# Ledger of designs, part 200: VHH binders against q9xw16

Target 1, 132 residues: q9xw16
Amino acid sequence: MSGWNAYIDTMTAAAPSIKRCAIVGAADGSVWARTEADNVFKASEEELKTFVALFNDVTQVPAKGADIEGVHYVVPRTEESLIFGKKENTGFFAVKTKSAVLIAVYEGPNEVAAQVRKAVESMQTYLNNAGY
Key: E = the ipSAE of ESMFold2; O = the ipSAE of OpenDDE; V2 = 0.75 times the mean of E and O plus 0.25 times the DockQ between their complexes.

## First folded at step 17 (VHH)

Design we42 (framework vhh_gocatamig_d2; at its last look DockQ between E and O 0.76; V2 from the best seeds 0.00; counts 0 for: unsure alone 64.6 < 65)
Fold by OpenDDE, look of step 18:
Structure we42 (fold): chain B 132 residues (1-132), chain A 120 residues (1-120)
Amino acid sequence: as target 1 above (132 residues)
Amino acid sequence: EVQLVESGGGLVQPGGSLTLSCAASGFTFDDYAMAWYRQAPGKKRELVAGIGSGDDTVYMDSVKGRFTISRDNAKNSVYLQMNSLRAEDTAVYYCAAPTKDSAGYGFDSWGQGTLVTVSS
C-alpha cells in the first residue's frame, strides 16, 4: 500500500458516509489513490482532468455544475480550494492542496455532509503542511 | 440576513399541477445555486431539485419529467413547477440557499416552507 492509499483509508474511516474517495494530481487529474473493490472510485482520468481544471476558476462552477463518475451534481457554491456538489441524497466534497485534489463522494441525509467536509479538510490541512 | 419566503403550496388532486415560488433576499442571489427540498412526515428532508447560478439543473429521480426548477435573477426568485402530482409528493417544500452565513455543507439556509398536499 502506498502512502496515498493510507490517506484514503484515513478519510473513509473518519466519515462512514463516504462511499468513494480519490486523491488525484491537481495538475492533470492523474489518480494517486482511490477506493477500490466494492467502493471503487469510477471516474476516468479524462474526466478527472476536466474536474481538477475547475479549480482554475471556481467562480464559474456554480453556473454549470460538476461531473464525477458520470454523475452530474449541482454546485451550491465554491471556495478558492473547495468545490462541493449535491444530487438527491448524494454529494461530493473536493478540496485542493498544493499538488493534489481530494474527492469524497458521500450518501446520506444532509446531516452527514458536515462529517465528510471535516474529513477531507482535515486531510487537506495535513497534506498542505506536509508540502503536498 | 438571509430570507427565503416560499409560496404557492396547497391542496391538489392526483394528476394536478402546482407552481411554487421563492423570494430570496439578504445575499448575492446571482452567485449561488438554489434548490427545493421537501420533507414528508416522519421522513428526512430531501433534495427535490437544484438549479445552478445559470441554468444547470438537477432532479431527484422520482420527479424527473414531472417537476421543473427555474429561476429569475432579476426577481431574486426560484420556482418549482410541479406537474402530474402524486400522493407521494405530499410534503412541506422548502426553498434552500447555500449562503456563507450557513454551515457551508450544501443547501443549508431554508425558508419557512410551504405545504403541498396531494389527495383525492
Scores: ipSAE 0.894, ipTM 0.944, lowest interface PAE 0.5, mean pLDDT 95
Fold by ESMFold2-Fast, scan of step 17:
Structure we42 (fold): chain B 132 residues (1-132), chain A 120 residues (1-120)
Amino acid sequence: as target 1 above (132 residues)
Amino acid sequence: EVQLVESGGGLVQPGGSLTLSCAASGFTFDDYAMAWYRQAPGKKRELVAGIGSGDDTVYMDSVKGRFTISRDNAKNSVYLQMNSLRAEDTAVYYCAAPTKDSAGYGFDSWGQGTLVTVSS
């Protein structure tokens, strides 16, 4: 859990528009690390279990949307290992690695979303190369 | 190339109704969510309503219960039915779609917009 906090810090440093994020197990949604204190990532383990199961068939996700921290997002489209959502001035990016799912919730317009996506995908590449 | 063409904007009185239409082309419409954004003078562009490929919807809190987004996949079209219009709904309304670009980050393809003015 705590050993993964350095990766949370790396992502938030790379994209300051990330408000909350987490690294969870791909098989069960168990939390490995997350932002804490005043910016705590609040998703329950039951919600995260449901969320990571979406990666079993991402093509179904734009039809139904996705829930994170009790908030329902429209999902514009998906890619093989990427789900992202939008609602008002908020959004998220979630990417799957071999054994983890990285979730970042951000606030801001589309101009900042690209930076958030880049930060999350850079970490995805790093963790995949590290065997996770 | 992605093309989005809006229509239906105009001048309406407070409490009135208006339906916006968007015709889409250049991508696999049925697989993607669609959205309506708006931008009022001096404000940032904001997501008003979104609709998934299977009728999942999201709304901005200030329009929930008054606006309804819908789609017709046979016509590659998305609609925004606006009821009980208020002065603060005055804005240019944009139809939006996600791109196929690898740098995509949401709804990043836009139409030219259609002006909605709520006034006498």
Scores: ipSAE 0.718, ipTM 0.865, lowest interface PAE 1.1, mean pLDDT 88
Fold by ESMFold2, look of step 18:
Structure we42 (fold): chain B 132 residues (1-132), chain A 120 residues (1-120)
Amino acid sequence: as target 1 above (132 residues)
Amino acid sequence: EVQLVESGGGLVQPGGSLTLSCAASGFTFDDYAMAWYRQAPGKKRELVAGIGSGDDTVYMDSVKGRFTISRDNAKNSVYLQMNSLRAEDTAVYYCAAPTKDSAGYGFDSWGQGTLVTVSS
């Protein structure tokens, strides 16, 4: 595989607890790549447009939470380029690059979540350095 | 120093109700989401309910419709109203806040817990 799909494979290999992930355009939430087949990342265009707009002011996000794939998550807190949410035994991490938002949905306890964050932040750094 | 103090646990019959309370101090309570977790003997701690810094809420599927999380920002307090209690709800319940290490642990400050036992 080539193009953006290789980055999906890199993130899922780095953190096996990632169940689904995507790379979407930061301006409009358009899907550049995502997990497919039995693990389809299934967020709608409208949901992704709303989601990426949260990065316009991350300080507002803990008050209202976030929706990914029709699931509502509580957002404990945020950082300038990072939003993460929790629901039961699942969660997500999302990071913004210059042009994209990387989204990873995972299952597992808090110690598993640290590896997911590391995987998405490593890719964030790589894409930013590459101009994306 | 962040402190979270739970209260309100006890022994109840199946079908009964309890209200758990959490008094928080040592951080800017209004800025953070808060959560209740629980841990049954021999099990991993699990998120029962979360409440955003506003009124936004999430629930574990098995408690939805039976439990209600709420907060009072003026009192720096979080509550969990538990109705229609079942034996599987038996656990130590913990109040949690996201005030420490952000390396993926989300809710990373914890209280000492309050025991809820549902038994006839």
Scores: ipSAE 0.573, ipTM 0.831, lowest interface PAE 1.7, mean pLDDT 89
ESMFold2 (binder alone), look of step 18: mean pLDDT 77; pTM 0.766

Design we43 (framework vhh_gocatamig_d2)
Fold by ESMFold2-Fast, scan of step 17:
Structure we43 (fold): chain B 132 residues (1-132), chain A 120 residues (1-120)
Amino acid sequence: as target 1 above (132 residues)
Amino acid sequence: EVQLVESGGGLVQPGGSLTLSCAASGFTFDDYAMAWYRQAPGKKRELVAGIGSGDDTVYMDSVKGRFTISRDNAKNSVYLQMNSLRAEDTAVYYCAAPKEHPEGIGFDYWGQGTLVTVSS
């Protein structure tokens, strides 16, 4: 196991329906780890900087939606430290910790979405407890 | 308790138009996005159009430019104006709203659906 990639592996093992995911810095959207190769998370640095800034006021996000990997998602609602979106048969969950934002993109029905949310929130809890 | 009541479905010829309406109750409508989903025979349910609590809209690629989603917060209602209808648009259409429960995963509440049949 090495570096932040181990956390990517943990999340994808917990929810195999995650298509792509990343762990990025909460302050600037800098990528700490992401899925690669056939599952490469394709968000640009500028897009990620814009995305993590949404956590400054999550209550505004359902009015504007969110962009991940050049795809615009409608955001049904938000929770404290949670943004999730929908587009056709895809969706994402993003959670904020003290220092990071975890983003997971998935494809599939509600059972898949529930598994992905659980995996992302479990990692959020772990990283917060570890001081990240 | 969240309730969603759809209306406006029917039989229409290719190239025709229909307006679907959804009356919502039981939640803070103004704060949430709303959506229209459809399920064609033998297919999975998919998001056709979504509208944020503000001006944000999203459409599936095959309906963009033909369908328009809108909302009326004073009436707690969401609408889908469907123009230039195609046989491929034949489906049961569902109004959908997000669940306030902490385990919410998107649009978790669905109406009963309204059937749209596009046939000549």
Scores: ipSAE 0.705, ipTM 0.871, lowest interface PAE 1.1, mean pLDDT 89

Design we44 (framework vhh_gocatamig_d2)
Fold by ESMFold2-Fast, scan of step 17:
Structure we44 (fold): chain B 132 residues (1-132), chain A 120 residues (1-120)
Amino acid sequence: as target 1 above (132 residues)
Amino acid sequence: EVQLVESGGGLVQPGGSLTLSCAASGFTFDDYAMAWYRQAPGKKRELVAGIGSGDDTVYMDSVKGRFTISRDNAKNSVYLQMNSLRAEDTAVYYCAAPREYSEGYGMDVWGQGTLVTVSS
């Protein structure tokens, strides 16, 4: 287990509806930590490189959507450091910090999505304050 | 802030077609994705189809090839063309939009819903 895996554990404990998540480098999409075993986060590093580049101009993302783990999501809107997507009963939240992007894929109704967003944003705040 | 007005629901026989319409106001429609959700009796609401601001689309697997979502930005409207309807498509259909600056779950503004009943 890497030290970064502790942050994965913290997010999944805070929002049990998170099915898979990862912490990746903001510059290159390199994986720092991800959920494993039955909950392995399956995005390729090439897909993640493409995904983190979306944060260079989030305003263009709702026009094209986003791909995570080979699944295409509609992106309803974005905020300066937040991209989120929806498809059927699944979705994701991705937030950018100074050095990282946190991605959480969840399953469930809109009520669980709100909890997932709070978990991811709490971690974003923590990591930004820690200089990451 | 955002208002959504739905129309087009009704009773149809299996194999029939309906077109649902949603007129939106109160936000910069062209900048945001729009979606159709449905809620079957005794079930949770589920995303049926979504359309991005640039017309990219997503569909739930059971409606893919039968339903088509589209938008008309000049009319601030979203449509759901439903073909080859099945009894399992019986539900209240909701138009949904994101709220600007909300801390919500994304699609957090709903229309009143329009009932689609597939019977016989």
Scores: ipSAE 0.345, ipTM 0.703, lowest interface PAE 2.9, mean pLDDT 86

Design we45 (framework vhh_gocatamig_d2)
Fold by ESMFold2-Fast, scan of step 17:
Structure we45 (fold): chain B 132 residues (1-132), chain A 119 residues (1-119)
Amino acid sequence: as target 1 above (132 residues)
Amino acid sequence: EVQLVESGGGLVQPGGSLTLSCAASGFTFDDYAMAWYRQAPGKKRELVAGIGSGDDTVYMDSVKGRFTISRDNAKNSVYLQMNSLRAEDTAVYYCAAPKDESGHGFDYWGQGTLVTVSS
């Protein structure tokens, strides 16, 4: 838990437009770390379990969308280890590593989304190299 | 190359209706979600409505119940039915599609179609 908070801090420092984020277990959606206080990531354990299961077959996700923090997002497309969604001026990026899923919720236009995707993918690479 | 062509914009009085159409080509339309964005003068583009490859939909809160997005995969087209139009709906409306790779949302835009709501 304590070490994982440092990764949350690293992602939010790299992309200040991230409003809320979390690192969760890929197998069960268990929360390893999340933003707290004014930026608390509010997804329930049940929602996160459902969400991480989407990575078992990402090709199905654009057909049905995805729910994060009780908000339903349209999913434009997916990649092998990446799901991203859009709604109004908000969006999310979620990437899967060997044992974790990183989720970042942001606000802003597509220019902001580019910075958030880069931050999340940089952390994905770091964690995969660290064996997670 | 991806090509998106919008039509259906125009001048309408408050409370009126318009249907916007978008014809898409240059990609596997059926596999991707499609969206309508709008941009009012001096504002950023915002997502008005999105439709998944399986007809899943999302709407901006201020248009929910008034606008309906739909698609016709046989025609490679997406539509936005706009009812109970308000002055604040005045904007250029863009059909949008995702990039095949390294995209960040809906990254391809059409030329846009102007919707003006005034009396």
Scores: ipSAE 0.695, ipTM 0.865, lowest interface PAE 1.1, mean pLDDT 89

Design we46 (framework vhh_gocatamig_d2)
Fold by ESMFold2-Fast, scan of step 17:
Structure we46 (fold): chain B 132 residues (1-132), chain A 119 residues (1-119)
Amino acid sequence: as target 1 above (132 residues)
Amino acid sequence: EVQLVESGGGLVQPGGSLTLSCAASGFTFDDYAMAWYRQAPGKKRELVAGIGSGDDTVYMDSVKGRFTISRDNAKNSVYLQMNSLRAEDTAVYYCAAPSTEHDYGFDYWGQGTLVTVSS
């Protein structure tokens, strides 16, 4: 638990279709905050370290996909600070700020994905403006 | 302008095989992942298989081991080899590509090709 959990709460309130999410350090994948209890974000420290390193060269990610919580996702495309993936009825959005990576896992169709992306990008903007 | 044209659908007996093809144009095909979705009557659209810009693949659990997605970058084409077909595989199959306008996933679709598995 941390003060960072308030940002988790803000994102999940904005997009209730987020099943699990986390805010992690961009340099090392250390968890700053995550959803808890029945909605616990289950990525290991090693997986998160590997995942945040993908932002060092996002252009390579669509060739190999990405793993989150032991689940492999196809990555349709990337932007400089955005990686998103799909598998069956699930997906994720991950965005990088100056010092953090926000990861949100969701379930649902494109309308749900749009809502989740908006919530994650709004938080990305807020944290960048706050110096994170 | 993105264009996706599917072919290869048809009527087949249970246990049979079909190969679906998708010809893509109007974008930098080699840089993007591609996917096959399906929609059966009264059901939601489902991601059946995806292939990264390299050779990375994902499959829905019920088709794993039966379906194989592949791509041919020289021909701007993506394929779905479907083996051991079941009645539950009956659906319209859509080739899909990501867009730069809506980064939600795969949001450009072809017209679809019908696959009917029945005796």
Scores: ipSAE 0.615, ipTM 0.828, lowest interface PAE 1.5, mean pLDDT 87

Design we47 (framework vhh_gocatamig_d2; at its last look DockQ between E and O 0.90; V2 from the best seeds 0.74)
Fold by OpenDDE, look of step 18:
Structure we47 (fold): chain B 132 residues (1-132), chain A 120 residues (1-120)
Amino acid sequence: as target 1 above (132 residues)
Amino acid sequence: EVQLVESGGGLVQPGGSLTLSCAASGFTFDDYAMAWYRQAPGKKRELVAGIGSGDDTVYMDSVKGRFTISRDNAKNSVYLQMNSLRAEDTAVYYCAGPKESPEGYGFDYWGQGTLVTVSS
């Protein structure tokens, strides 16, 4: 699990607007790594279990939104392995790899979201190629 | 081609009410969430309210209890009922939809906007 922290650092470095970030098991929502200290990712494993299950049928997510860290987001649309949400000046990107879900919560004007998506999807590609 | 056409803006006194409407076309409306944004002069565009394809709603804190977003899928329309309007609500209001965008990161398509001015 300690090795996964490096990937958290990589994503947060690539997108400074990311406030909190986590890598969790796609099957059960177990936390493999997360931002800590002042930017601790606060979602419970029970919540994460529910969240990762959204990827079983992403087509229904825009109808219901998504909850992360007790915050409810509207989900504009989804892709097969991508869920993103918005609330005020905050949002999240969540991508699914072969075995993990990467979650990044960000804050800022709309323009920052593109960089956050790029950071998360880059990590997604890397991990997929690595077999994770 | 995606089209979003806003209407209903205007000049109102503080405490007044307005209803904004947005007619959408060019995409499968029922499959997507919709949103209202606003932009005041010199400020960044901000998400005021969002509604999921299943009537899930999200509001910015400053408009909670005053604004209500709704949709009519039969009319391909989204609405924003604005009550108890304040001077700080003055802005151009934009209807927004995600549509399909490879680089999409939110509500990426906007209408031309409708001006709401709250002033005594």
Scores: ipSAE 0.845, ipTM 0.922, lowest interface PAE 0.5, mean pLDDT 94
Fold by ESMFold2-Fast, scan of step 17:
Structure we47 (fold): chain B 132 residues (1-132), chain A 120 residues (1-120)
Amino acid sequence: as target 1 above (132 residues)
Amino acid sequence: EVQLVESGGGLVQPGGSLTLSCAASGFTFDDYAMAWYRQAPGKKRELVAGIGSGDDTVYMDSVKGRFTISRDNAKNSVYLQMNSLRAEDTAVYYCAGPKESPEGYGFDYWGQGTLVTVSS
């Protein structure tokens, strides 16, 4: 439980443009860890359940966009285990592992997005190799 | 090769309207979202409006209700209808699409831009 929070800390340290993030169950969107206090990740259980279900067919996502924390994002494109979105000066990256979905919301121009993607994908690789 | 060509910019008075057009080629247009960005002198580019591969849309708060993004898949084209223009809308407007590569991270392909000047 508290161990999962260490991964949140690792991701935010690797990409300081990450404003909020969470690790949730891939099957149901249940929260395993999230940023708290001044950086609390504010997605509801129902929103997260809807969001993780997008990974059942990522090819449909660019047509509909995605909602995180009550904010609607346009989704430029997807990959098999990756959904990313944009709105104004904000965006998100979400990656699916065997058992989890990692979601990172960031602020900044496209140049910082590459760093955020790298941080999230590094954690995705680590968790997959650890059996999660 | 990916090509994005904008047109429709110009000088317009406050309260006026303009339609920007973007012709796209060289990628899987129908499957991807497209966007309009703008950049005022000395500032970074910001996302004005985006449209999904369907008709899903997103707008920056300051243009919502005034600007409308649309697409025509038969023509591989994206449009931005700008109404009730303000001096603050003065910028170079860029059509953008996603880079079709594993290192892509947003709307990474850009057109040459078209200048919109809102002034009396």
Scores: ipSAE 0.749, ipTM 0.888, lowest interface PAE 0.9, mean pLDDT 89
Fold by ESMFold2, look of step 18:
Structure we47 (fold): chain B 132 residues (1-132), chain A 120 residues (1-120)
Amino acid sequence: as target 1 above (132 residues)
Amino acid sequence: EVQLVESGGGLVQPGGSLTLSCAASGFTFDDYAMAWYRQAPGKKRELVAGIGSGDDTVYMDSVKGRFTISRDNAKNSVYLQMNSLRAEDTAVYYCAGPKESPEGYGFDYWGQGTLVTVSS
């Protein structure tokens, strides 16, 4: 729990507006680590399998949106390894590495979202460089 | 240059209806989700409704069932049909779209807004 949990701690420390986050396997959505305790990341394995499959063709995601933790988000646009979504005053950022998908759910206006994006993309870069 | 131009605002009585329109130009409209935000005096902007590039929708809870977002890609336009209007719906309504940029983080382009006033 301590190995991958350190990466969860790093992301939540870098962007305090992150309320829940997880690192899941890119192939099957299996949970490698997630926020626990009072801020449990609650997505089911079935939902996560569907979610990570969105990265198979990110260009289709703005047409249909995305679901995480039972919440449906509009996806404004995507980038090659990045999906982000908006719902009311909340949102998510998800980035794909070689082996994993990093998911961060946050609260706040668009101005807060930049901090969240930076935190997950920094970890994406680190894990990619480490071969994950 | 990206331009988003809202229209259709005005004064209505409680229980009334309005249709807001947004004409978009300067980007590949069909590729992006679009949104309506609103800002009441003294409050922060809030996302009212969003629509995906393929008609997927989200709504803030307080307008669900009363407001309908739609789009016409042939006309590069987004609409907000507002029914059963309440005093709390009084605000400037903004059409919004995402930046086509690696630095984008949400709905980052905004129109100038159209005022909706709901009062007796």
Scores: ipSAE 0.530, ipTM 0.822, lowest interface PAE 1.9, mean pLDDT 89
ESMFold2 (binder alone), look of step 18: mean pLDDT 80; pTM 0.794

Design we48 (framework vhh_gocatamig_d2)
Fold by ESMFold2-Fast, scan of step 17:
Structure we48 (fold): chain B 132 residues (1-132), chain A 120 residues (1-120)
Amino acid sequence: as target 1 above (132 residues)
Amino acid sequence: EVQLVESGGGLVQPGGSLTLSCAASGFTFDDYAMAWYRQAPGKKRELVAGIGSGDDTVYMDSVKGRFTISRDNAKNSVYLQMNSLRAEDTAVYYCAAPKETPSGYGFDPWGQGTLVTVSS
């Protein structure tokens, strides 16, 4: 398996409320690493290609929402390199680096969401500084 | 300051209908998604319905087909049409906006709420 799985492990250790996550290529949505087994990240290649293209114009995303693992999320708002979504008590955070998009799906209240966002943004900073 | 004012709650019998309204001010309403949350006694708040800035919608599974969220940008208002109400829909309903949540957790702040009681 790829060395990128070490970064998945780092994120899930930092925020245990992450149910599933993945690191994908920013240009094409190709999967570099993902959670597996009982926590398998199930998004299709076609869905991921569509998802990473949202970062080409994040300001339009709140109008149409986002789909991850066949689940539609409302997107409350976006930041330049961050998209997050909500549905019931579940949600996701996705951040773009130079070469990658990190996606983390979680379940829980706002306190849990805060921890997940911190973990994802910390990894985004690390990978950007490493040239990814 | 963001202000959200809910109205339309009340007492109805099972199978009845209510329309909730939320009047919003203090932000660029048209640019943001809006949501309705609810909280029943002893339970955590849950997202009932959300509407994007372009009218894209999401619903919790137990209300899909019964509830309809809509918005009127000219009036800075969001609505929740509730049909076929059930006893388990009894809760305080809150309107929520994402403008004052820089951390990106979701919808925050929330209004004061409007009580919906479904009982015979």
Scores: ipSAE 0.269, ipTM 0.662, lowest interface PAE 3.6, mean pLDDT 85

Design we49 (framework vhh_gocatamig_d2)
Fold by ESMFold2-Fast, scan of step 17:
Formats: C-alpha cells, structure tokens, sequence
Structure we49 (fold): chain B 132 residues (1-132), chain A 120 residues (1-120)
C-alpha cells in the first residue's frame, strides 16, 4: 500500500453511500489509490486522462457530459474545481486539488449526494493544505 | 429567483402519448443542463431524462426509445415527448434545474409538477 489508501478509507467511512472512488494525478490521470476487490473503481487510463483534462475548461462540460467507468453522466453545472454528474439514482463528484483529482461514485437520493460532496470537499481541503 | 412552470399532464390510455413543457426564468438557461424527474405514489423522485446545455442527453433505462427530451433556448423551455405510455409511467413529473449555490449537488430546483395518469 502507498499510504494513499488511507485517504480512500477516510472518504468511504465519512460517506457510506460512496460505491467506488479514486485519487488520481491531475496532470495525467494516473491512479494513486482506488477502491478495490468487489468495489473496484474500473476506469481505463485513457478515460481518466480524458476526464482530468476536463478541469482545463470546466465551462464546456455541461454541454457534453462526462464519462466515468464507461457510464455517461449528464453534468448539471460545474465550478472551477468541481465537476458533478447524475444518471438515474447514481452520480459522481470530482474535485481538483493542486496535484490530484478525487473522484467518488455514489448511489442514492439528494440527501446522500450532499453527504458525498461534503466528504470529497473535506478531503480536497486536507490535501491542498498538505501541498497536494 | 429561478422559476420552473410545468404543463401538459393529463389522463391518457396505455399506448398513448403526451408532451410535457417547462418554462424557465430567472437564470442563464443556455449555460445549464435541465432535467425531468418523476415521483409515483409511495416512491422516491427519480431522474427520467436529462439534457445538457448542448445536445447531450441521458435517459432512465425503462423510458429509452419511448421518451425524448429536448430544449428550445430561444424560449427558455425544456420538453418531454412521451410515447407508448404504460401504467408504470403514472407519476407527478417535475422539471428540474441545478441550484447555483456552492452547496449544490445535482438537479436540486424543481417546479410544482404536472400529473400524468396512464389508465384505461
């Protein structure tokens, strides 16, 4: 384990509705840590490279949506360091730090989504303060 | 403030069709995705269809091929064309838009809804 797995565990403990999540490099989409086994975050290197590049101009994302794990999501809106998407009762939150992108895929209603966003943004703040 | 007003609901027989309309005001409509949700009695509200600020669309699996979402930016309107309606489609249908607050988490602003009843 690289030590980054502890941050995955912290996020999933804070928001149990997170089904899968990952911490990836902001520049290249390289996986630093992810959920594994029965909850494996299954995104290709090419998909992640494409996904992190969306943060170069988030204003274009609501027009085209976003793909994570081969699933296409509609993106309601974006913020400078935040992309989130919806499909049926599933969704994701992705936040950018100085060096990383945190991606969490969840299932559940809007109250669950609020909890997931809070967990991901708390980790974003922590990593930014740590220089990542 | 954002306002969403739905119309077009009604009673229809199985196999029939309805078109729902939503008029939006109070925000920069062209910049945001829009959606249709529905809620059947005793069930949670579910995302039926979504349309990006471009032509991107998503659909709930049970309505694919039967429902079509569209938008008209000149009229600040979004539409849901519903064909081959089934009893299971009976629900209150809501037009939805994203909240602009920094705490937003999806399509979290809804109109008052329009009732669709599919029965014989």
Amino acid sequence: as target 1 above (132 residues)
Amino acid sequence: EVQLVESGGGLVQPGGSLTLSCAASGFTFDDYAMAWYRQAPGKKRELVAGIGSGDDTVYMDSVKGRFTISRDNAKNSVYLQMNSLRAEDTAVYYCAAPEKSTEGYGFDLWGQGTLVTVSS
Scores: ipSAE 0.733, ipTM 0.876, lowest interface PAE 1.0, mean pLDDT 88

